# VH-VL binders against q0atu2, part 383

Target 1, 119 residues: q0atu2
Amino acid sequence: MLDKKARIRTSREYRNVFEKGKRLSGRFLIIYYVENALDNNRFGFITNKKIGMAVIRNRIKRQLRAIVREYQGQVKNKHDIVLVARAGIGKSSFEGMEKDYIAIMKKAGLFARNANKID
Below, E stands for the ipSAE of ESMFold2; O stands for the ipSAE of OpenDDE; V2 stands for 0.75 times the mean of E and O plus 0.25 times the DockQ between their complexes.

## First folded at step 17 (VH-VL)

Design yk32 (framework fv_ivicentamab_arm2)
Fold by ESMFold2-Fast, scan of step 17:
Parts: sequence; C-alpha cells; structure tokens
Structure yk32 (fold): chain C 119 residues (1-119), chain A 119 residues (1-119), chain B 110 residues (1-110)
Amino acid sequence: as target 1 above (119 residues)
Amino acid sequence: EVQLVESGGGLVQPGGSLRLSCAASGFTVSSNYMNWVRQAPGKGLEWVSIIYRRGSTEYADWAKGRFTISRDNSKNTLYLQMNSLRAEDTAVYYCAREGSSEWYYFDYWGQGTLVTVSS
Amino acid sequence: AYDMTQSPSTLSASVGDRVTITCQASQSIDSWLAWYQQKPGKAPKLLIHDASSLESGVPSRFKGSGSGTEFTLTISSLQPDDFATYYCQQWDETSGEAYTFGGGTKVEIK
C-alpha cells in the first residue's frame, strides 16, 4: 500500500495534474505528471470500464499500486503523477505493466538510470 | 560483443512440429526481453512472441496455442517450439533482443533460420 | 491492433538523391517508433529508435522525425549502401500483437 501522503485523492488535485502536467503514452499506461510544491511525490490511478469487468479493474489497480510502491525510491522527488490504464492493459501480465511503467517513467525523465533492472 | 545465432530451421510437413534455438553470447538472455520475429519469403516483418525477464510470455493471436517461447538460462539459449505448422508459417525466423537500457525496439537480431512448411 | 501504414512501398532513386519514407499510425504513439534497414538475405539492422535517436555507427545522413501519428525517415545524399528495404516499428496496445511493423519500403536503383 502507498502511504496516504503519497496518494492524489481529490478531483481538484487530479484536475491540476491533467491541466498543467505533461502527458506521455506508453503501451498500456498514460502518465500525466507535474512538479508539486510539496516535499514528496503523489500518485493517482485511473481505471475505466473499457479495461474490463470490476474484478479485472481491481486487479490492475492493485498491481499498479504495487509497481509504483516498489519503484517509488527511483522517482524524482516533488512530482504529482497520474497513471491512466489503457484498454489493452487488462490482458497484460504483471511484467508487461511493470516494463511499461519503467519505460514511460524513464522516457519522461522521472526515473534514475538503474530503474530498468528487476533482478 | 553481442551475438544471436538461430538454428533448427528446415523442411517440415504440414501439421508437423519444429523447435528453433537461438544461442546468445555477450549478454545474458534472462536479463533481457527476448522476441521472435518472422518474415515470409518476399514479405514484411511480423512479430511472433516475447519472453519477459522473469519468464512471462506473450504471443501473436495467430501463434497462441501452437507456438511456445522459452529459454534455458544454463545454456543462455532462447527457444521457439512450433506445433501444428501450416504452409503460412513458412518464413525466416529471427530472434531479437530489446535494447538493454531502453525497450520497445530491437537492437540486435540473429541471422535468421528458414522454416519451410511444404509437402 | 494499431494500424501502421508505410509509404511508398517502392521507391526508385539515384546516388546523391534525398529520399523520404513515411509511416502513419492510426493512433498516437508519441515517439515510440523505430526504423530498421534490411538488405537482401540479411537480418534487419536498427537505425533509429524513439523516432529520432540515431543508433551508434549509423551515418548522419539518416534522420528520423515526427511524433504522434506521422513519422518520417529521411536519407540525405543517398549512398550505394543505402539501397535496401526499410521498416518502421511501434508497440501495439493489443496483446495479440505486441509489436507492429510497417509494410516496408524498398529503395531501388533508378
């Protein structure tokens, strides 16, 4: 689980990221990201019905939070980042989602150089 | 120096099976995303399958249930097991590595091995 | 699966010519596009990734440009070694085709 302070919770906070942030699409994920004036990073997660039924969407959300938590030490500090799952993510493996997350974060300039290593 | 060498191609009857090998040197297969890509005579490139770093796999829809990608870490070798072969599977099969630091493109390819499915 | 249209399918050119090859994606792929060169009987060779990032050892006469849905490979001052078939490549959101290639462009001697 991500700490409460590391989560984007309000519609106003989500709107700020969408309106002022940069956008980058990956294979399974779209990120919106903007620098914040806080001492920490915050993450938001959006899954919609195009992905599949609730059981699939809940699995995706849980796995995305796990991925973000695992790699949060690699993320450049003071950013608000929203992950929007694309329709095709429902058929992805955990590794497919993890690969895409690392790829888009590195391409966005938000990740440390060694973030592409798993084990 | 990175090298990929395919073998195992040949003439096979429709409905038959064949296993292709891809021997890697200069890097570790299990630390990279490895793919098979094929090319029918005189035609374009077509993606077949991927194996992820921790062993998850993904296949082209037409390959599911017939083709299996795998690897042997002790031999540093990638495999493609092909079952229920059809004339339409006739192609040069390439193994390809995704960029070691960046992904979603193929930085090294083997020389290819020809599979001919014919009576 | 994302459609990828590559044009032209065949192009005739002379040494010293400037040649242009285009790939059009049906959906935005930002800059997730690579270009490959393939000579007869040989494996493809990576030229460019991330739409415009030239691979080490690839001559500067090769240039990739574009983002979103339209991408271009330009060869300024075509050389004898450049007569080959060129392919663009993207990821695909659909698991049934993780990667999609363009149809290819054969650059032939005029």
Scores: ipSAE 0.806, ipTM 0.916, lowest interface PAE 0.8, mean pLDDT 91

Design yk33 (framework fv_ivicentamab_arm2; at its last fold request DockQ between E and O 0.81; V2 from the best seeds 0.86)
Fold by OpenDDE, fold request of step 20:
Structure yk33 (fold): chain C 119 residues (1-119), chain A 119 residues (1-119), chain B 110 residues (1-110)
Amino acid sequence: as target 1 above (119 residues)
Amino acid sequence: EVQLVESGGGLVQPGGSLRLSCAASGFTVSSNYMNWVRQAPGKGLEWVSIIYRRGSTEYADWAKGRFTISRDNSKNTLYLQMNSLRAEDTAVYYCAREGSSEWYYFDYWGQGTLVTVSS
Amino acid sequence: AYDMTQSPSTLSASVGDRVTITCQASQSIDSWLAWYQQKPGKAPKLLIHDASSLESGVPSRFKGSGSGTEFTLTISSLQPDDFATYYCQQWDEDSGEAYTFGGGTKVEIK
């Protein structure tokens, strides 16, 4: 589980990211990201009903949190990042999700220059 | 120097089976996203299958149940097992690697191997 | 599944001509678009990825542009070596089709 301070939790925090952030789409994910004034990054996760039943949505959210946690230390500091799961992610493998996360984060330039395990 | 060399193509009767090989050099197959793409005579390119770095696989809907992508790490070789072949499977089959630093495109291709399914 | 419409299917041109090929995606793919060149009896060759990033060794007369759903490959001044078939390629959200290619554009001598 992500540290509590590393989570976007309030509607206001989410709204801020959607309104002021940049948007990029990957195969399975859409990310919204914006700089924050904190000393840490925060991540939010959105899984809509179009993905599937609650069990599927919860699984996807758990998998995304695991991926984010794995690469969290390699993400540039001072960012709020919201991950929106696309409909097709429900049938994706964990590797597919991980690949897409890395790909879209790289395209957004959100990994640190010395980031490892992303190539 | 990166190279991909396909083999195993040939003439086969409908309902028959064939296994294609793709010998890679200059890079490690298991460290890359490897794909099969085919091209029927006089037609366009059609994606067949992908194998991920840790072994997850995906297939085109038409390929599911008949085609199997695999690899032998000790031989640095990619395979495509084709069963229950049909006339419409006649094509040149290419193995293709996705970009090493950026993904979702194919930077290296073999020269292909021709599979002809005919009575 | 995502659709990719490539146009035109055939294009007749002369050396020195400006050539334009278009790919239209049914849904936004941002900049996840690649262009390939294929000559008869040969494998496809990557020209451009990420919609506009030119591969090493590819002449500067090739230019990729566009984002979202509309993409264009432009050859500013067609050379003899450029007569070939060109394909665009995207990812697909559907697990049953990871990648989709355009139908191809054959650039032939007028």
Scores: ipSAE 0.922, ipTM 0.958, lowest interface PAE 0.5, mean pLDDT 95
Fold by ESMFold2-Fast, scan of step 17:
Structure yk33 (fold): chain C 119 residues (1-119), chain A 119 residues (1-119), chain B 110 residues (1-110)
Amino acid sequence: as target 1 above (119 residues)
Amino acid sequence: EVQLVESGGGLVQPGGSLRLSCAASGFTVSSNYMNWVRQAPGKGLEWVSIIYRRGSTEYADWAKGRFTISRDNSKNTLYLQMNSLRAEDTAVYYCAREGSSEWYYFDYWGQGTLVTVSS
Amino acid sequence: AYDMTQSPSTLSASVGDRVTITCQASQSIDSWLAWYQQKPGKAPKLLIHDASSLESGVPSRFKGSGSGTEFTLTISSLQPDDFATYYCQQWDEDSGEAYTFGGGTKVEIK
């Protein structure tokens, strides 16, 4: 579970990331990311009905928050990052989602600490 | 030096079973994402299955229910149990490691082991 | 499921020629594409990953380019040991085809 300070909460904040941010697709996740003017990183999570029913989407959101929380210390400071789950994520394992998250964060250059050795 | 050595291939009757082994040296199987990829005689490459670092698995749709990927960490060996074999399963089977620090591509492959399903 | 179409299926060339092989994905995969070389009776060998990152030990005459849906492998001056079959490879978001390979391109001597 992420601390409230580390979460993107308002529609305006989400729109800012989508409008000004860069985009990178992974196998199960798309990230949109932009530098912020804060002292910390903030994360947003989006799941749509193509993934499956509400119970599946809620499970995916909880698992993604857990993954993001686990790897918080490796993310470059001062970024707003929105994770958008792709349709196929509903059939993925926790490890499949975790692998994809790490892969896209490394490819985006967002892992600050030993990025090329984190695996 | 990284090496992958497959064994266990041979001639088997339709409906039969066979277990392939892939002995790894120079790295630890449990620290990597390991895959099986096959190639029918004169044909292209076809992905079969993956085992993740903590044991989650994925399978090609045509392999689900018939093939099982596993590993023995104490022997540093990857396995593919193949059941209910069909003539169209005839192929050279390769074990392949995903990149040690980057993923979604195969940096080392075994020499392959031939499985022939014929009466 | 993402399709991967590779062209041409067969290519005839002479030593010293510039050779170009193309792969097209049915959906955007950004730069998540690898290229492999396979010689008769041998396992595939990684040439390029992340569309353009040359694997250690691979000659500089091999170059990968492209992003999104169209990718190209170029061999700038074909050598005798380059006569082989080449494959591209991507991930797939559809569980049941985690990785998809192109159909292959056989590069033959003229």
Scores: ipSAE 0.827, ipTM 0.921, lowest interface PAE 0.8, mean pLDDT 91
Fold by ESMFold2, look of step 19:
Structure yk33 (fold): chain C 119 residues (1-119), chain A 119 residues (1-119), chain B 110 residues (1-110)
Amino acid sequence: as target 1 above (119 residues)
Amino acid sequence: EVQLVESGGGLVQPGGSLRLSCAASGFTVSSNYMNWVRQAPGKGLEWVSIIYRRGSTEYADWAKGRFTISRDNSKNTLYLQMNSLRAEDTAVYYCAREGSSEWYYFDYWGQGTLVTVSS
Amino acid sequence: AYDMTQSPSTLSASVGDRVTITCQASQSIDSWLAWYQQKPGKAPKLLIHDASSLESGVPSRFKGSGSGTEFTLTISSLQPDDFATYYCQQWDEDSGEAYTFGGGTKVEIK
């Protein structure tokens, strides 16, 4: 139930992020992000067919969800954030994806300061 | 007072092996993304390999299967095991750190160690 | 696979000159670009990260600019200490080339 609150679900919600949000590219990921009218964050994930077969895309989706879940407590609230996997992500390690996520989220200014968890 | 000191270079015959070391001080190797970068005489810079904080690795395509990046956390030392060496591997090999919060950029480099592959 | 084109390969200049070095990425890299200086017999030194962010201790006569695919390094008034080779550097998503460097620009005394 709580998982559903943190998820971008509808086509209109995704369109709002793409039309109104900011865009930032990293090595493996592109993020689109916009302030929302809620008290919490919502995340969306896009893996397209150019990355590879469904098995590969599903693995990447699971890995990205795990990364987002691990660092969600450090993300500033009130944002809708869409992660778009780039074509090269299929060859990346989990640590490569994690590094890129942290790097682009810091560059976007989306992490709250937490000296214990992020340098 | 970050320092990186490479050693283990020298003359080796084609098909031979060498192990390069990079002793680090002023920071913890396993808490950072560590890389090897090489430079053939009179040529530009070429990335070789990365070891991630939790031990995942990536290699340049030409290095895969011949080179192994590793570390010894008790000695705070990074290694590059080079096997099946060829003339084109002749270069100065640098140990390089990615910045602790500015990833994807090499903020500290050692002075390098020369590897010469020749009869 | 990303290519990085650096120009010119060499330039000849006098102390006090303004010099400009260009790097061009084959695909957009946003602002994820570094500039390094390398003097003979020395390791590269990071000058600029994130296209335009000057490293601590680097003289303010160095300026980086650009985003997307085209980037420049400008030295506003060349000093004797600035005769060196300069490299740009990016990441690559699609290959066993996690980081790639430009071919270098050697700045020589005219």
Scores: ipSAE 0.844, ipTM 0.930, lowest interface PAE 0.6, mean pLDDT 91
ESMFold2 (binder alone), look of step 19: mean pLDDT 89; pTM 0.922
OpenDDE, look of step 19: ipSAE 0.898; ipTM 0.948
ESMFold2, fold request of step 20: ipSAE 0.843, 0.843, 0.841; ipTM 0.931, 0.930, 0.929
ESMFold2 (binder alone), fold request of step 20: mean pLDDT 89, 89, 89; pTM 0.923, 0.921, 0.921
OpenDDE, fold request of step 20: ipSAE 0.920, 0.922; ipTM 0.957, 0.959

Design yk34 (framework fv_ivicentamab_arm2)
Fold by ESMFold2-Fast, scan of step 17:
Structure yk34 (fold): chain C 119 residues (1-119), chain A 119 residues (1-119), chain B 110 residues (1-110)
Amino acid sequence: as target 1 above (119 residues)
Amino acid sequence: EVQLVESGGGLVQPGGSLRLSCAASGFTVSSNYMNWVRQAPGKGLEWVSIIYRRGSTEYADWAKGRFTISRDNSKNTLYLQMNSLRAEDTAVYYCAREGSSEWYYFDYWGQGTLVTVSS
Amino acid sequence: AYDMTQSPSTLSASVGDRVTITCQASQSIDSWLAWYQQKPGKAPKLLIHDASSLESGVPSRFKGSGSGTEFTLTISSLQPDDFATYYCQQWDEYPGEAYTFGGGTKVEIK
């Protein structure tokens, strides 16, 4: 799981990212992102009812956290990033979500040059 | 340097099966996202299928249950197994590699192989 | 699934002309758009990805622009080698097709 300090925890913190952040849509994900005044990155995760039932939303949220954790070291420091799952994500594969995450992070300028090297 | 060479096209009767091959050189198929795209005579381009780096697959709705994308890593070759072929499947089939830096576009294409479904 | 409308379907032009081709998505796709050139009997060739990023080896007379729902491919001074069919391409939100292509624009000699 992601370290506590790497997670956006409060509604106020989520609201700050939505209000002040930039938005970029991918195929399965939308990210909202803004530079923070901290020494680390923080991530938030939103799955809404359009995706499906609670068991599907919980699976998606768990898989997104796993993806973010795996690529945590490649993200430019000092950002608050919220991942919002799009309606179609419930039918995606883990690899489809992973690919989309890397693509949007690179397009946003948030990923290192070698982020596309996956084993 | 990068090259994709397709083979396996030909004339087949409705209801028949055919397997297309795409031999890659200058890069490793298993390290990339590989796709099949087709084009009916005089018509536009239509996406068929993708195989992800770890082997997950996705298909156009009309291709599900009839077409199977696969690869043989030891031969560095991509395949498309086509079953229950219909006259409307008549097309030139291209294998295509997704861009290595920013995905969701095709940076290299094979020459295409013509599949004609007719009796 | 989003509709991708490409216009015009055909255009006649002379060497030296400025040619503009448009693609319109029914929903915003930010800048997830690529342009391809296809000559008769040949595979498509990538020209531009991410709406405006010119592929290595593609002449600078080709320029992509736009974001959101409207995108253009411009050829600033048409050359004999540019008579071809051009296609735009986007991804589609799942569970639609992974990739959606425009209907194509055939650039013919006048």
Scores: ipSAE 0.543, ipTM 0.868, lowest interface PAE 2.3, mean pLDDT 88

Design yk35 (framework fv_ivicentamab_arm2)
Fold by ESMFold2-Fast, scan of step 17:
Structure yk35 (fold): chain C 119 residues (1-119), chain A 119 residues (1-119), chain B 110 residues (1-110)
Amino acid sequence: as target 1 above (119 residues)
Amino acid sequence: EVQLVESGGGLVQPGGSLRLSCAASGFTVSSNYMNWVRQAPGKGLEWVSIIYRRGSTEYADWAKGRFTISRDNSKNTLYLQMNSLRAEDTAVYYCAREGSSEWYYFDYWGQGTLVTVSS
Amino acid sequence: AYDMTQSPSTLSASVGDRVTITCQASQSIDSWLAWYQQKPGKAPKLLIHDASSLESGVPSRFKGSGSGTEFTLTISSLQPDDFATYYCQQWDEYEGEAYTFGGGTKVEIK
């Protein structure tokens, strides 16, 4: 999982990102993102019942955290970012989610380095 | 200089099989998201399949179980294996590379290869 | 059925005309919209990606605009080389296709 320092944990912290942040939708994901006053990035993850059963939602959360962890070094520092899974994500492959994440982060201007190399 | 050259199209009887090839030059297939898109005579464009950088694949619902996308990294070539062909599969088949900046669009296309399914 | 409507299906125009074609998405796609030009017997050619980003080598008379659910491609002064069919394209979240194309707009000589 992501280190505790890299996770958005409280309702107040999520609310701050939703109220002050920018929104960008992709194929399977919506991100809300805002600069923070910390020296590190923090991530939040939301999967709702429209996605499917708890076993599917838990798989999606686990896979999204793995993707975020893998690409954490490429994200511009000092941002709070919340990933909200769209209903269609349950039909996606891991690479489909990964591709959507990278595309959204690039489009938002949040990737500091070229993320075109997955290896 | 990016180039995609397709081959393997032709006349085939209903129920038959055909394998299309797309030889790429000027870039590395395994470093890009590669797609097949088709167009029936006088009709619009219809997405067929994608192969992701790590080898995962997705298909249009009507193509699942009949079509298989693959690649040979040593030959820098993309393939589409088509089985159980129907008259409705008659189309020009294009291979297409996704754009490298934000993806979800096709920056280069092959010339297309015509597949005709008829007696 | 497509979640995206492209209009008109056909339009007749003269050289020098301003031409506008529209794509309407059933849900917000922010700016994930590309435009392609296709001439008879040829492969599609990318004109615009991310709703308004002009591809290298494409003449400046082509402009893409819009965001959310309504997008337009405008050709400010139609040239003989511009008589073609134009397609918009988005991702497809749910219908089992990774990408969805509009039905196309044929721009033909008046």
Scores: ipSAE 0.727, ipTM 0.902, lowest interface PAE 1.3, mean pLDDT 90

Design yk36 (framework fv_ivicentamab_arm2; at its last look DockQ between E and O 0.69; V2 from the best seeds 0.83)
Fold by OpenDDE, look of step 18:
Order: structure tokens, then sequence, then C-alpha cells
Structure yk36 (fold): chain C 119 residues (1-119), chain A 119 residues (1-119), chain B 110 residues (1-110)
């Protein structure tokens, strides 16, 4: 799992990202991202009932955390990033989620140029 | 130089099977998102299937259970196994690579191979 | 499933004309829209990705614009080599149809 310091945890923190951040949509994900005043990145995850039952939502959340963790070291520093799962993600494969995450993050310019897992 | 060359098309009876091949050069199939797209005579383009970089697959609803996308890494070749073929499956079948920078679009296409399903 | 309406289906124009093709998505796709050109007996050729980014080698007379649900492909001055069928393409949020193409626009000589 992501370290506590790498997680957006409070409503205030989420609100800040939504109000001040940029939004970018992908096939399965929507990301909101904004620079923070920290030395590390923080990630938030949102799943809603449109995805499916609680078991599905929890699975998706775990998978998204795994993806974020896998590529965490390649993301530009000092960002708060919230991932909002879209309705269709419930039936997507893990690789589908991963592809979408990478595509969106690339489009947002959030990956370091020397990232090896991007292409 | 990137090239995609489809083969294996031909005349087949309804209910028959056919395997299409797409030989790639200039890039590694297993390192890219590869797709099949078909086009019935005088009609538009229709997505068939995708194989992800780590091997996950996705199909159009109409293709599920009848079509199988696969690849041989040693041959750098993409395949489409088509079973239980129907007249409406008559089309030119293209293999297409997703763009290397952003994905979700197809930057290289083969010239296609014609599949004709007729009694 | 996402729907995509491309218009017009057929367009008659002359060399030098300004040509506009429109694609309308049933759901917002942000800028995940591509345009292709296809000539008879040939594979589609990618012209534009990300709604407005020209592929390498594509003439500057081609312009893609739009975001969300409305997109346009404009040819500022039609050239003889531009007579072809054009397709827009998007992803689909749901599995079972990862990608959707517009119905196509045939640009023919007036």
Amino acid sequence: as target 1 above (119 residues)
Amino acid sequence: EVQLVESGGGLVQPGGSLRLSCAASGFTVSSNYMNWVRQAPGKGLEWVSIIYRRGSTEYADWAKGRFTISRDNSKNTLYLQMNSLRAEDTAVYYCAREGSSEWYYFDYWGQGTLVTVSS
Amino acid sequence: AYDMTQSPSTLSASVGDRVTITCQASQSIDSWLAWYQQKPGKAPKLLIHDASSLESGVPSRFKGSGSGTEFTLTISSLQPDDFATYYCQQWDEYTGEAYTFGGGTKVEIK
C-alpha cells in the first residue's frame, strides 16, 4: 500500500485538489492534479456506486493503488493527484487501467522524462 | 521503418474458421498495444480486438467467443483467430498499432487482408 | 456504449475550397479524438491525434479542433490529393467496444 504521507486523506485536501487543480479525463479515469508545497506526491482515490457493488469498488481501488505505487517513482514531485474512477472501469482489466493511467499521466506531463515504464 | 503486413485472408464458408496474421517490423509487437480493425465492403471502420503489452485482451461484444487475438513474440507477429464465421464478417481486416506517445489512436496500419465469408 | 455522429456523409467540393467535417460524441471524451484519411483500396492514415495534433508529414492545411463532444476537421484549401474518405475515432468508456469510429465523410470532386 501507499505510505500514509503519500495519500490524500482529508476532505480539505481533496477539496483543494478539485478547486485549484487541473482536470484530465481518460477512458477509465479522471485525474485532478495540482502542485503541493511538500517534497512528496500525494494520491487520492475516488470510486462511486456507478462502478458497481462495494466489492467491485474496493477491488478497483486496490488495483489503482497498485498501479500508482508501481509508477510512483516516475511521477514528477510535489503534486497532489486524485484519481476518480469512471463507471466503465468496473469491467476493465488491470492492464486497461494501467494503460489509461499512463496515458493520462503522460498527457498531463506528470511523468519524469527519464521514466522507463512509460513506453 | 515501421511496417505491418497482414495475411491469411481468403474465401471461407459460413461456419468456417480462418486465422489472420500480421507481421510487424521496425518495432516490437509485445511492447505495443496492437489492434484489429475491420471494414466491410463500402462501409466504415469497426474495432475488433486489442492485445495489451502484457497479454491481456479485449474484444468487441460481437466478437467475443468467436475471435481470439494473440501474438508470437518470437516471430513478432499478431494473429486473429476467427471461428464460426458469418457473412457479415466479410471485410478487410487491418492490424493497427496504437500511437507510441499518447495511445488511443492508431498511427500505423497494415494494408489489410480481405476475408470473404460466402457459401 | 458511446455513439459518434460524423457529418456530412458525403461532401462535394472543388480544389481550393475550404472543407469542414464534424464529429459529435455522445459523451465527453476530452481531447481523445483522432482523424484518419482513407483512399480507395488503401488503409486508413492517421492525420490528427489528440483532437488537434498533426501527425508528422501531414500538410498544415489540415486542422483539427474541438473538445468534449464537438470536433471538427478543416481542410483550409482542398488539394487534389485530399479527395478521400475521412473518419474520426474515439475511445469508449465501456468495455465491449474499446474504440468507436465515425461513419465517415467522403470528400469527392464537385
Scores: ipSAE 0.904, ipTM 0.949, lowest interface PAE 0.5, mean pLDDT 94
Fold by ESMFold2-Fast, scan of step 17:
Structure yk36 (fold): chain C 119 residues (1-119), chain A 119 residues (1-119), chain B 110 residues (1-110)
Amino acid sequence: as target 1 above (119 residues)
Amino acid sequence: EVQLVESGGGLVQPGGSLRLSCAASGFTVSSNYMNWVRQAPGKGLEWVSIIYRRGSTEYADWAKGRFTISRDNSKNTLYLQMNSLRAEDTAVYYCAREGSSEWYYFDYWGQGTLVTVSS
Amino acid sequence: AYDMTQSPSTLSASVGDRVTITCQASQSIDSWLAWYQQKPGKAPKLLIHDASSLESGVPSRFKGSGSGTEFTLTISSLQPDDFATYYCQQWDEYTGEAYTFGGGTKVEIK
């Protein structure tokens, strides 16, 4: 599970990230990200109807949370990051989503040098 | 040094099958995203398939159900099993590695193996 | 599906010329674009990744630029070794077409 402290919880907090943050698109994900004044990172997740039915959207959201949790220690501290799933993510494998997340985070300068999987 | 050497191409009749091999040296295939890309004589590059580090696969829509990408980690070799071959599958087939630092781009390619589908 | 339109399909040039090749994506790909060089009978060689990042060992006369939907490869002082076919490459968000290549630009001697 992602810690409560690591979750973006309010509409105001989401709005702040969208309005003041930078945007970077990957293959399956778009991230919006902004530095925060906290001691930790916070993550938000958005899945919309373009992805598919509720069963698919709920699966994608669960898998994205699992990916973010696995790599949370590699993310530069003091950021609010919102992940928005693209329509095409519904047919992606878990590894496809994971690869895209790592690639985007590295490109944004948000991951430590050793973010790549070794094996 | 990184090297990729393809083999297994040749002349085959429509409806036939071939298995292509790609022997890797200087790196481990299971630690990289590996792809097949083809090129019909005098034409452009066309992506065929990818195998992810933990074995997930994706295929071009026209390849689904006919082509299977796989690897043998003990032999450090990538494979492409091609079934139900058609004249339009005639092409040089390349195996290609995605860069360890720069995913989604092909940093090393084999020299290719020619597959000719003709009666 | 994301289309990749590359132009021109062929161009004739002389050594020392400045040549420009363009790729246009049907949808924004930010900077997720690579350029490859292919010489007759050989495999493609990666020149530029992430739209503008030059690969190690690639001469500085090669320059990539652009973002979003329009990208260019410029060769500022064409050398004999540069007569080749060039391809751009992007990802596609739909799994049936994970990577898309441009149609290629053949740079041939005048």
Scores: ipSAE 0.853, ipTM 0.928, lowest interface PAE 0.6, mean pLDDT 91
Fold by ESMFold2, look of step 18:
Structure yk36 (fold): chain C 119 residues (1-119), chain A 119 residues (1-119), chain B 110 residues (1-110)
Amino acid sequence: as target 1 above (119 residues)
Amino acid sequence: EVQLVESGGGLVQPGGSLRLSCAASGFTVSSNYMNWVRQAPGKGLEWVSIIYRRGSTEYADWAKGRFTISRDNSKNTLYLQMNSLRAEDTAVYYCAREGSSEWYYFDYWGQGTLVTVSS
Amino acid sequence: AYDMTQSPSTLSASVGDRVTITCQASQSIDSWLAWYQQKPGKAPKLLIHDASSLESGVPSRFKGSGSGTEFTLTISSLQPDDFATYYCQQWDEYTGEAYTFGGGTKVEIK
């Protein structure tokens, strides 16, 4: 469940991620991410008209939310993360999006280690 | 040890068909992203197709409609059905696995099988 | 579709030489770049993934560097086993070309 407290909601919150955060490009996605001062993660989703028609853009947002929800238990806490869909994502399969999300989140170091260790 | 063994290549007339096989051992085909990559004589490498872990597929634009990637999970075998073959399809065809930890890179390749399309 | 330009296409060198091969991406791919070695009659072998991460069992004389759009493969002291063709490879955003390879660099003995 991608709860309301796990959503980036305001323009100020989005701007903070874009201005202060790190950027990483994958095949279909670009992520921007920054540590937050909360105990939880927040996610934002960006699509624009160059991806395709509104029905396609809405489908992509729904699919990305489903992917994020599926893997949210593996994401390190205390991050604001904005997913920006690249133009080619409109032609991708759900599996292509899922693969790219996992790959880019792993490369960003945003998945929690499977080991039981400290700081 | 991971091993990939292609077979099914040979001489075929233009307009003909061939089915290539790639027998895998040391890993499960359906748990990995599997690809076909080809190399025309004296030329570079060219991606052909991918099958995702849950069965979604992508094709190079020039292959779409003529080539079909598939697998038989009970035989742990990847296939490439090639129809309407042309002289330009003459190449060594490799099956390749994306790394289990590092996707988007081909960590194991078969020895290749030669397809010759002539006259 | 993304374009990947590899240079030089052919390189003549002697054992012991330091050789450098370059790939240029037409758009930033961060560090999503692989290098492969291919000897005549054999399949390609992955040398380096993620621009600079050496695959296990690959000799340390191979070194990858770069990010964004410009990448290099350096062999610090060329050995007889290193005469081969080298390819770089990236993903492509468009599904009709999921992966693209550079044109290759054939490293030949002088």
Scores: ipSAE 0.846, ipTM 0.928, lowest interface PAE 0.6, mean pLDDT 91
ESMFold2 (binder alone), look of step 18: mean pLDDT 89; pTM 0.920

